# Designs tried in a protein design chat: VH-VL binders against Non-structural maintenance of chromosomes element 1 (nse1). Part 3

Target 1, 232 residues: Non-structural maintenance of chromosomes element 1 (nse1), of Schizosaccharomyces pombe (q53ek2)
Amino acid sequence: MEKERQDGLSDKHKFILQYIMCRTAGVDNEQVRELVQEQYGETATVEDVINELNNSLHNFDFKIKRVQDQLDGRLTLHFQNLSGDPVSQMATPYPPVQIELMRKIIEWIMKCDDYQYSLTTLQIQKLSRKEMGLAPSVIESHLHTFERDGWLRQREGIWTFTNHALAELDAYLHNEYESNLYECNACREIVIAGYVCDCGYCLHVYCCKHLAHVNCINCNTPWANATVIGRW

## First folded at step 7 (VH-VL; from t1 with light chain E52D N54S K55N)

Design u6
Fold by ESMFold2 at other seeds, look of step 11:
Structure u6 (fold): chain C 232 residues (1-232), chain A 124 residues (1-124), chain B 110 residues (1-110)
Amino acid sequence: as target 1 above (232 residues)
Amino acid sequence: QVQLQQSGPRLVRPSQTLSLTCAISGDSVSSDSAAWSWIRQSPSRGLEWLGRTYYRHKWYNDYAVSVKSRITVNPDTSRNQFTLQLNSVTPEDTALYYCARGYDFWSGYPFDYWGQGTLVTVSS
Amino acid sequence: QSALTQPASVSGSPGQSITISCTGTSSDVGAWNYVSWYQQHPDKAPKVLLYDVSNRPSGVSSRFSGSKSGNTASLTISGLQAEDQADYHCSSYTTSYTLVFGGGTKLTVL
C-alpha cells in the first residue's frame, strides 16, 4: 500500500533547476525533457517548466536560456547570471591574468580576419606573446582550463566559443563588438557557424537547412556563392 | 503557468485608434525565448496575424504588410504587458482580437498561449 | 483575401483518413519549413497540432501528421473521430519576418 506524497510544483521545479544549475556547460534539452516527463507526466513540456522557472528567476536576475547549436540544431539549456560584467562572471574563479587572457581571446576571435571566428593554438600563442608576454606552456595550461570549464572548444587545434560561452557573452558581444558580429536572419542569434550572402542575408548552418530551396531568400542568388562564416 | 489577460474597449468609432492591452502572468514580456503577437479573426478573412514585439538583445517589431502603416505593438516591462494600437480603423477592422505567445518563433514554434479574445466592433 | 489557400470545407466518416491542403507561394510555404497547423473548436482559441511542418507537440495524437511539397503543406488526420470536427488553420513564415495564416477549413465528421 502506497500513498503518493505530493511534493508540490515548487519541489519538482527545484529538482529540474538544480539539474540544470549543476551542469555549468549546459544540459541537453532531450535529457531535461525526459526528466520533465518523469516528474510531471507524458504531456508536460520542457518549455512550460522552464518558463515557470524563469518567471521565478526573473526577480533575482537569473534565467535559463535555450541555445540552438548552429550546426546540428540540438538544443541545450544554460543557467545564466544576468547581473554585472559577463566576462568577469565567466572568469570569476580565475586569477587576474587568466581573466585578462579570456578578454583578449574574445577580442581576437571577434576581430579575426576572413570570417573565421576562431583561432589556432599557434595564433593564440603568438598573440599572447605579443600582447601579454605569456609563454607557450602557460597558454597551453590556460586553454586546457578554458576547455575543461566549458568556455572554449577546439577541433584539431582550432579554438572558438562553446554554446555555453555564447549564451553567457551574448549581451557583452553585442555591446562591445557590434560592428564585428553577424546575426542570423532566421533566429536573430549571433552567427559563428553559417553563411552570409553578398546581399547581407545571413543564416546559421542549421537554419540554412530549413530553407525550402537552394537560393538566398532575399536576392535569389545561389547559396553556393555565400561566404562561409566560421570553421566547421 | 502562462496566462494572457486582455483588456480594452469593445466598441470603437471609425477613424479612431483601437487600443488593446495584454497582461502576462507566468512569463516575462522581455523573455528572449518568446515573441508576443496580436492576431485577429473575422468571418471574411479568418485568422490574420497583425504583428509582434520581442526582446533578444534589443526590442524588435514585425508587422503584417496589410496594417504596417497603422499598427504599433509596444511592450511595457514594468507592468509585464504589451499593447496593440491600430490607427484609423474602419468597419473592416471589426474582428475578434487575440494576443498570443509564440515560443521560440524563430524556430517555428507555435502560438502556445492565447488571450481570451476581445470582440471589437467598429461602427458609425 | 487569405494569404494561404485552404479548402473551405472537407468531410469524412469515422475511421477514414482525410487530408487538408495549405497552398502558399515561394515567399512563404515554399521559402521555409516553418509551417504550423491549428485546431479550433467553436468558441475556443486555436490549439497547435503541428509545427515545423511535421512535428507534433506532446499530448497531440499521432493520428495527426504533416508534410510539405513545394508551395503546398498538408495536414492528414487518420482514424477520423467525432471530436475531430473543428476548424483547421495553417500558418507559415514569410521571407520578411512576418507570419501568414490560411483561410481555414471546416472539417465535418459524418
Scores: ipSAE 0.394, ipTM 0.736, lowest interface PAE 3.9, mean pLDDT 86
Fold by ESMFold2, look of step 10:
Structure u6 (fold): chain C 232 residues (1-232), chain A 124 residues (1-124), chain B 110 residues (1-110)
Amino acid sequence: as target 1 above (232 residues)
Amino acid sequence: QVQLQQSGPRLVRPSQTLSLTCAISGDSVSSDSAAWSWIRQSPSRGLEWLGRTYYRHKWYNDYAVSVKSRITVNPDTSRNQFTLQLNSVTPEDTALYYCARGYDFWSGYPFDYWGQGTLVTVSS
Amino acid sequence: QSALTQPASVSGSPGQSITISCTGTSSDVGAWNYVSWYQQHPDKAPKVLLYDVSNRPSGVSSRFSGSKSGNTASLTISGLQAEDQADYHCSSYTTSYTLVFGGGTKLTVL
């Protein structure tokens, strides 16, 4: 009886979608929550609006993913293109050598020693010289571009994935690096900042906040003795 | 917004399989922000969570220890529904059965949408 | 037998505050801060009041509050009203990634 909309989305839904799409590195969930409540009223939730958007987006191989920061638990929303190779989609504006460097950096991060899931600038320079023959000045330029574009982040020259990159690479990392990967026992998401017990029980830094006692729930050893994952 | 509509038999004979279906409107069974549970209620035992199915990077199932050997919860993406199968039922399985939407272990949003309930009697 | 222990009934007069306890073990209530509370009126499905021990969903009155100490979680209803007469259920996640409920508490408003 009611005429179907041509695109299947209301004007308010399109406004929320555009807000998220224009913020390619992700947008804070609380900012979207305020916007949703402004547009739909106090009873509306971000999750319901995002679910409705994702129902429409699925037909076009897109989705919006919620990502919880592994350190402070802040939620961000990320617009994703599900078609094609995720590394190629991340690196579409880059020349081929820079795309290959991104693939190698992903490999080096996932396979690095001592649960670090991060690399120093010097480590990247040494590995890229050995495996790709690239000069250090070229590496510095490429790393700056990856940081600018929201794929990698660094602190004091220590590089790792952004939340945006983790969202984009989620399926790729599970498919290609399953044996190098830790998943959080609280939320089932990939861990690059957290703790792992000798028994294998693993939590994000933030997810440890929900642990009600000080011992590992799997083996009862003190959680304080767990091995640190990542450098934060 | 989200609606859960249950269907299935109300009388099941002992040793048979209890099978219930929960149809979802306003959300997707494959939503990566939801988990889909079966919960039952009886006067003697109160509410009892039975199990769930949900999709993240793959399909997951979690089942209550008390029924783990007899239960299966399956999604059906083509019909946007999920099903309870409980094998080898006894009169102790007589209860009001609910399906519910919620979030996984780490979600801050527990069961926020419930089906209408189906009273299932197990009797010869 | 329910995995979590609640009193079978509690009562209070309008305007009073009442507290309902939910006692588990170190493998459920004591393991994680994932305790939820549900209100259930006769012939209705349960409605969530609290999650993560003390968080209220939108639309739930601030008269409902929650806390936890050790293996015991508590629901407090302040300013008791006639409409609060209902059954109240607690739930908790376990160390086995399953969920357990309490036996339920019937609240009578005198």
Scores: ipSAE 0.439, ipTM 0.763, lowest interface PAE 3.6, mean pLDDT 86

## First folded at step 9 (VH-VL; from u6 with light chain N55D)

Design u6b
Fold by ESMFold2, look of step 10:
Structure u6b (fold): chain C 232 residues (1-232), chain A 124 residues (1-124), chain B 110 residues (1-110)
Amino acid sequence: as target 1 above (232 residues)
Amino acid sequence: QVQLQQSGPRLVRPSQTLSLTCAISGDSVSSDSAAWSWIRQSPSRGLEWLGRTYYRHKWYNDYAVSVKSRITVNPDTSRNQFTLQLNSVTPEDTALYYCARGYDFWSGYPFDYWGQGTLVTVSS
Amino acid sequence: QSALTQPASVSGSPGQSITISCTGTSSDVGAWNYVSWYQQHPDKAPKVLLYDVSDRPSGVSSRFSGSKSGNTASLTISGLQAEDQADYHCSSYTTSYTLVFGGGTKLTVL
């Protein structure tokens, strides 16, 4: 108890932290809420416990980030290392060529010119052959690894970032791709599935439930006419 | 758990700058889940949100229209505090000043922790 | 004048239900479903009762409920109790990244 109090964390806080750390791809917020209520009582909130953990973790360049799914609003918690290059840390177990492929896929997703923020398998194969000289069979293997490890997801051969990848890459995307980013006007998080008005006002698909008005708040254009971001 | 402790002068002369500090314990001023606001209360105007500072991917500030030409809210990460500066005060700035934590009003989490309040009088 | 309009006072007897209105514009209450309600006892800081129009934080009695129609939000207190005597404030997010409060309503329990 004294060692844990000198660290500023109780045994209960350390239990919650370990629960999250051991689930690298993210933990459902509802599961953590149930644990928090079991450990601290009915009045305790996940937000308060996570904030206390983050206050202690900040000195070690770690944090726990809550991520809202852009389509259905499901919340997950992700343990992150804030040190160094997030792409290198994300891809630490991979060979150098696979790390470089991940950097290129991030670039290709972020620089899509029709708001797609996603690539087909064929697009990735063509771009990687052109820019890296990689054979299609090598790309198929690497993509399966990225999917298995929770960095990319696909539906019908259309690939994009997972929520875990978005959490890890948040600072990197802001620093390296600032001119290619849209941020949600409801929650200020990066949008890869949502809508953007011609004036730049932007919402995640899920965050549109917060809009009580039929027109864009900034420019009064009908919101129904906003440009779709992403393929979902 | 989270506690907000205010400090600063309680008497300020007209045309001077009102400066208040809010020290945070149990949370970090750079938390990407929180926003740090100043709110004041007077008999004639009720509660009035003045402004906030918060970090998401960079530092943001938002200020109420009524004071935006005179207000600055700054974080201090090394001391885990945030400050209010309100320039060119008049007697209408006499109020009870609060600092408060919110989880960004847009996420549906309101001001859940408040400082103790500081009554500031602006008088000659 | 406050940005959101509330009645200056309301009263009720124990056991009654009362409703407090909060009227704004299409650029605040009417723009977003981000309306909050606060209870404030004398010499105390406000305490949140409702957020997102109708959601209750843990520990807040189910006697407090909220709704919204157009530019007007409402707080309803059912089964009025003596300790409900307090000031009640509404707030809303605006289209310009700011927040506004109502003028406040003094509830007297008779």
Scores: ipSAE 0.406, ipTM 0.758, lowest interface PAE 3.6, mean pLDDT 86
Fold by ESMFold2 at other seeds, look of step 10:
Structure u6b (fold): chain C 232 residues (1-232), chain A 124 residues (1-124), chain B 110 residues (1-110)
Amino acid sequence: as target 1 above (232 residues)
Amino acid sequence: QVQLQQSGPRLVRPSQTLSLTCAISGDSVSSDSAAWSWIRQSPSRGLEWLGRTYYRHKWYNDYAVSVKSRITVNPDTSRNQFTLQLNSVTPEDTALYYCARGYDFWSGYPFDYWGQGTLVTVSS
Amino acid sequence: QSALTQPASVSGSPGQSITISCTGTSSDVGAWNYVSWYQQHPDKAPKVLLYDVSDRPSGVSSRFSGSKSGNTASLTISGLQAEDQADYHCSSYTTSYTLVFGGGTKLTVL
């Protein structure tokens, strides 16, 4: 009973999949590791289980993606929909005005000045009034909905993408905002919390811990002079 | 359970193109946590990383400087495999060729799964 | 020859500790803490022992440890055992998304 069929998922695999799916904003990799070891034994790996799940999920245009936090490096697992435009996958749970607002917030974050990749509540309210005619109280309600649903996070009124949103939006951001984004030279992933040297060499905050010396690898300028990306 | 199965000719003439194929089971060539490399080994050079292909938001290739002008590594998503093409070979390209998976860039892409190896001789 | 320099051979008796060096440049070993070590027995593909300089995959003995200073990384094997007789290879990322290997070290257990 532990491995029922080659074409189908075992009950243990279904349990792990359900655990991840039910946590839309992502699941701590260590929590999943503990469950995998409980179900399959101490030698079992999260990687093997996730690979088997992904082999099955791909047939339905889904996958499970591992995401590394840009600040502390903690890994989370995210259930991802591969079909259609990532923003449009939200269409069913949201009215058209909220979908339009999400598209605008993405644009405003990606095009904000001074490498911030984040916006204050006030900035969002001002931009939405100017570009969409929405009242500030309406915006605050929508922002709380986006936070609840795991698309945006805030820290003292400063809003940016969650790790889940970055995973879902990855292709969209590259396609629509390629000239406005930075990629980490260590791992190729989008940077919204990190550093960029004058020469263009860019790293996540966490990836900087892997630098072996204090200067930019590309141009040998002190890394301390690099411009901060994001607010963290 | 990841397995890598290599195929391709064992004998190639100088100036021809060396072509090898690595078929993947238990993972996807388009996995955004993996990178797919070719590595060769000879008594005179030891292990030599040649290049890789991988998908993140698009397909990337990285090639060793020593072979960059002659090498191509291509994915084939429909067959879940990747290939090596090394142009204009000489007897110095005689080696045991491996394909390998590098897993998870945040861990420096250690090579955790390897093909069985293909000994390729370049000789007329 | 090889981009990273390792001693050609090293030997030790059971129970001893031995250290294998891997010396590169500021553009590889000295640039990143992305150094890996591999063990290779005859007629087999290499097997990863360490990554990120000092991290061990699950199932690798704590007798294997790693360190790095400047452009030189080191693999230390404590409590040497007969099954440790093998070739050992280091690798490092470069500043340009490429990888380089050392020339390899043959460990003989006396």
Scores: ipSAE 0.481, ipTM 0.784, lowest interface PAE 3.4, mean pLDDT 87

## First folded at step 10 (VH-VL; from u6 with heavy chain W106Y)

Design w2
Fold by ESMFold2, look of step 11:
Structure w2 (fold): chain C 232 residues (1-232), chain A 124 residues (1-124), chain B 110 residues (1-110)
Amino acid sequence: as target 1 above (232 residues)
Amino acid sequence: QVQLQQSGPRLVRPSQTLSLTCAISGDSVSSDSAAWSWIRQSPSRGLEWLGRTYYRHKWYNDYAVSVKSRITVNPDTSRNQFTLQLNSVTPEDTALYYCARGYDFYSGYPFDYWGQGTLVTVSS
Amino acid sequence: QSALTQPASVSGSPGQSITISCTGTSSDVGAWNYVSWYQQHPDKAPKVLLYDVSNRPSGVSSRFSGSKSGNTASLTISGLQAEDQADYHCSSYTTSYTLVFGGGTKLTVL
């Protein structure tokens, strides 16, 4: 049929794509594996289906990205829009003041001291008052919206990026915050939960957990002395 | 379905540069979940990983210590291929050369697709 | 000389189980669970058989299984069949973020 030839996608591929698209905060890789096997049989792989989807999606500036959690290594799949400014893609439903707040929160997380890459609610409130004149109740409302929409996560009032946000902001963070950015020497992804040696050699928590290393590979100092990145 | 097609000369003289090309279909050389490797095989050494190129937010290269001073692996996004350059070859570089895709970094990059192999002889 | 040690050859009869070892160090096999196994028939490129020690790609028979203890990984083939006659290679990701291979094992099915 002409519809299948125009986009190169079968009805089964479109079902998998829609499943991923409807779960904007990301979908577990194993759930998608189960669906792929149900639709295509036991020998079908998630990898092949996603690769075929991405070949078709490329012409529309869309992509499905597989993201590894920095702490436990859990894999999730995320639908991305590659067109335009990443922050503007995040901010499409938001009023201008909330967009400005998101840009500032990104800046404050990336420039926070002590390698924390996270902020307390109180820190956000103080910085927002100082730099934007916003009241604490306004900040609490906006933070809950960012959490609901899957851009920020928190634990006991400590806020940082979700895996979805890291995937969407990857280019933006590299372009705007390269000097504040740590990358994992194992997988080359941005580190907000991990370790960095004084020499700059850096690993995610997960990338490091299965390593029986005594010393840093780059400078041979004890790895136990590495600085913790993030609060986890 | 991913396919890797190799090309390049099969005879190289000592001290010259060995150059091979691997053309990719069904995937992109700039895929952010893959890495593109060169591996060689000889009866005396078995399989030997030489090096790789891959893209995440920028291009990276990793090379085996044994060849690090002589090797370059380059992507070519416009032709969707990657190349091996091995300088100052000797008869010990005679081997069957493969290109291969390492897929899904989170699985330690298993080599799931291989080129057809190119037997390169270094002599004269 | 390969970085990982495998037996040069093993043999078994149809229906039998056989195990191929791959011994490295604490800097490779013993450090990460990034061990892969490849099957290579004569005059063909290797094909991945297992990855992450024990995971099978789709289309690989459940007769192939893998395990690891300390610095040694193992490939087990149960219910040997004639088509299992091939060379078998192990590989490991290292703590230096490079890849190394074993010397290979020739399996003969009697």
Scores: ipSAE 0.372, ipTM 0.734, lowest interface PAE 3.8, mean pLDDT 86
Fold by ESMFold2 at other seeds, look of step 11:
Structure w2 (fold): chain C 232 residues (1-232), chain A 124 residues (1-124), chain B 110 residues (1-110)
Amino acid sequence: as target 1 above (232 residues)
Amino acid sequence: QVQLQQSGPRLVRPSQTLSLTCAISGDSVSSDSAAWSWIRQSPSRGLEWLGRTYYRHKWYNDYAVSVKSRITVNPDTSRNQFTLQLNSVTPEDTALYYCARGYDFYSGYPFDYWGQGTLVTVSS
Amino acid sequence: QSALTQPASVSGSPGQSITISCTGTSSDVGAWNYVSWYQQHPDKAPKVLLYDVSNRPSGVSSRFSGSKSGNTASLTISGLQAEDQADYHCSSYTTSYTLVFGGGTKLTVL
């Protein structure tokens, strides 16, 4: 928003909420901290403002969630709708076939072998043709749209969930894929980039960076031998 | 604008159960950014974290090893409170008891809001 | 006694810098950067001074700083003032989802 051309604002909390809502893929916590300090003074905290917003939003089945990146630990804030089917909320502007493709991609990621929690472009194209009859050119277009809109990310043709998608899908993944998911033993959040010990003790990549201990706390076997979760 | 208000008895007999309640205003006990702790303080041990309750995708509890066999910390979402139950108390459980909010995991749950404290004496 | 070791007392003159140590293990202070420091004046609840080893909450003076090396965290108070006379406590997050405190340090401003 351009402050010079705006008439007066009605409420500082509404301004912060609107700033976060307009950034569907999430907003950097430090950017919101700067805005909070501008609106409320240098002693104001993001945590208190977000907490006050969430107390109000809860009555409408919305919330703002702070998410830590599983690799580098960067914090972002995400506006969440809690009332409906998360996939339908993610895909509101999409035609029905694209919504069904999104549901299938979620299933394929969660059920892929070897702890990968990711798919190559070729895997998506092959599965989409086999299970949905979709041509590769259609898949390329749909994947570009999902990436642009902040639902999927890729690195060198390997696709997985964004932090925003994980936040939106949190309840859905727990309800539909509980036997297929791992949770971090440090922070209790879903792991798609991390490590798991043979005993099941699991950590995000970032959470693991801060450990100095060489053995798993739960079973005392060498942590360096843990299985890698995800591809990064 | 978070406030924690403690209530409960100040005198407890040995072998009985110490029960304290912490009422929360300005936040929710179900906040997935917070954890709700009980901490006590005595001249001989200083501050001692006892345990906590918190919600993420479900309710979790963590307890200090020193009291794990005797402690229960429970949320009450309808009254926006959480409680401490410490069983089989002895005079060594005499201390000043605090409830506190830890906020958030990514900052190691620093205790940014504390109740007023309740001095509990265990004696006959 | 406490899970983390602090000196029982420390003293300094106004204007000096003092340092309070907090020593734990590889399963707490040494495992994580989740170390916090609290100031407590008589008859008051503790107040957080630092979190994540060195981060100051809003309203905490820049005279308070923190660091960590291995299993030991340190709180440094520069430009010591009379109102700094208080008890100081460290805490650390553990690898078992628990929190532990140090025994506390009484700071006397001479």
Scores: ipSAE 0.358, ipTM 0.719, lowest interface PAE 3.8, mean pLDDT 85

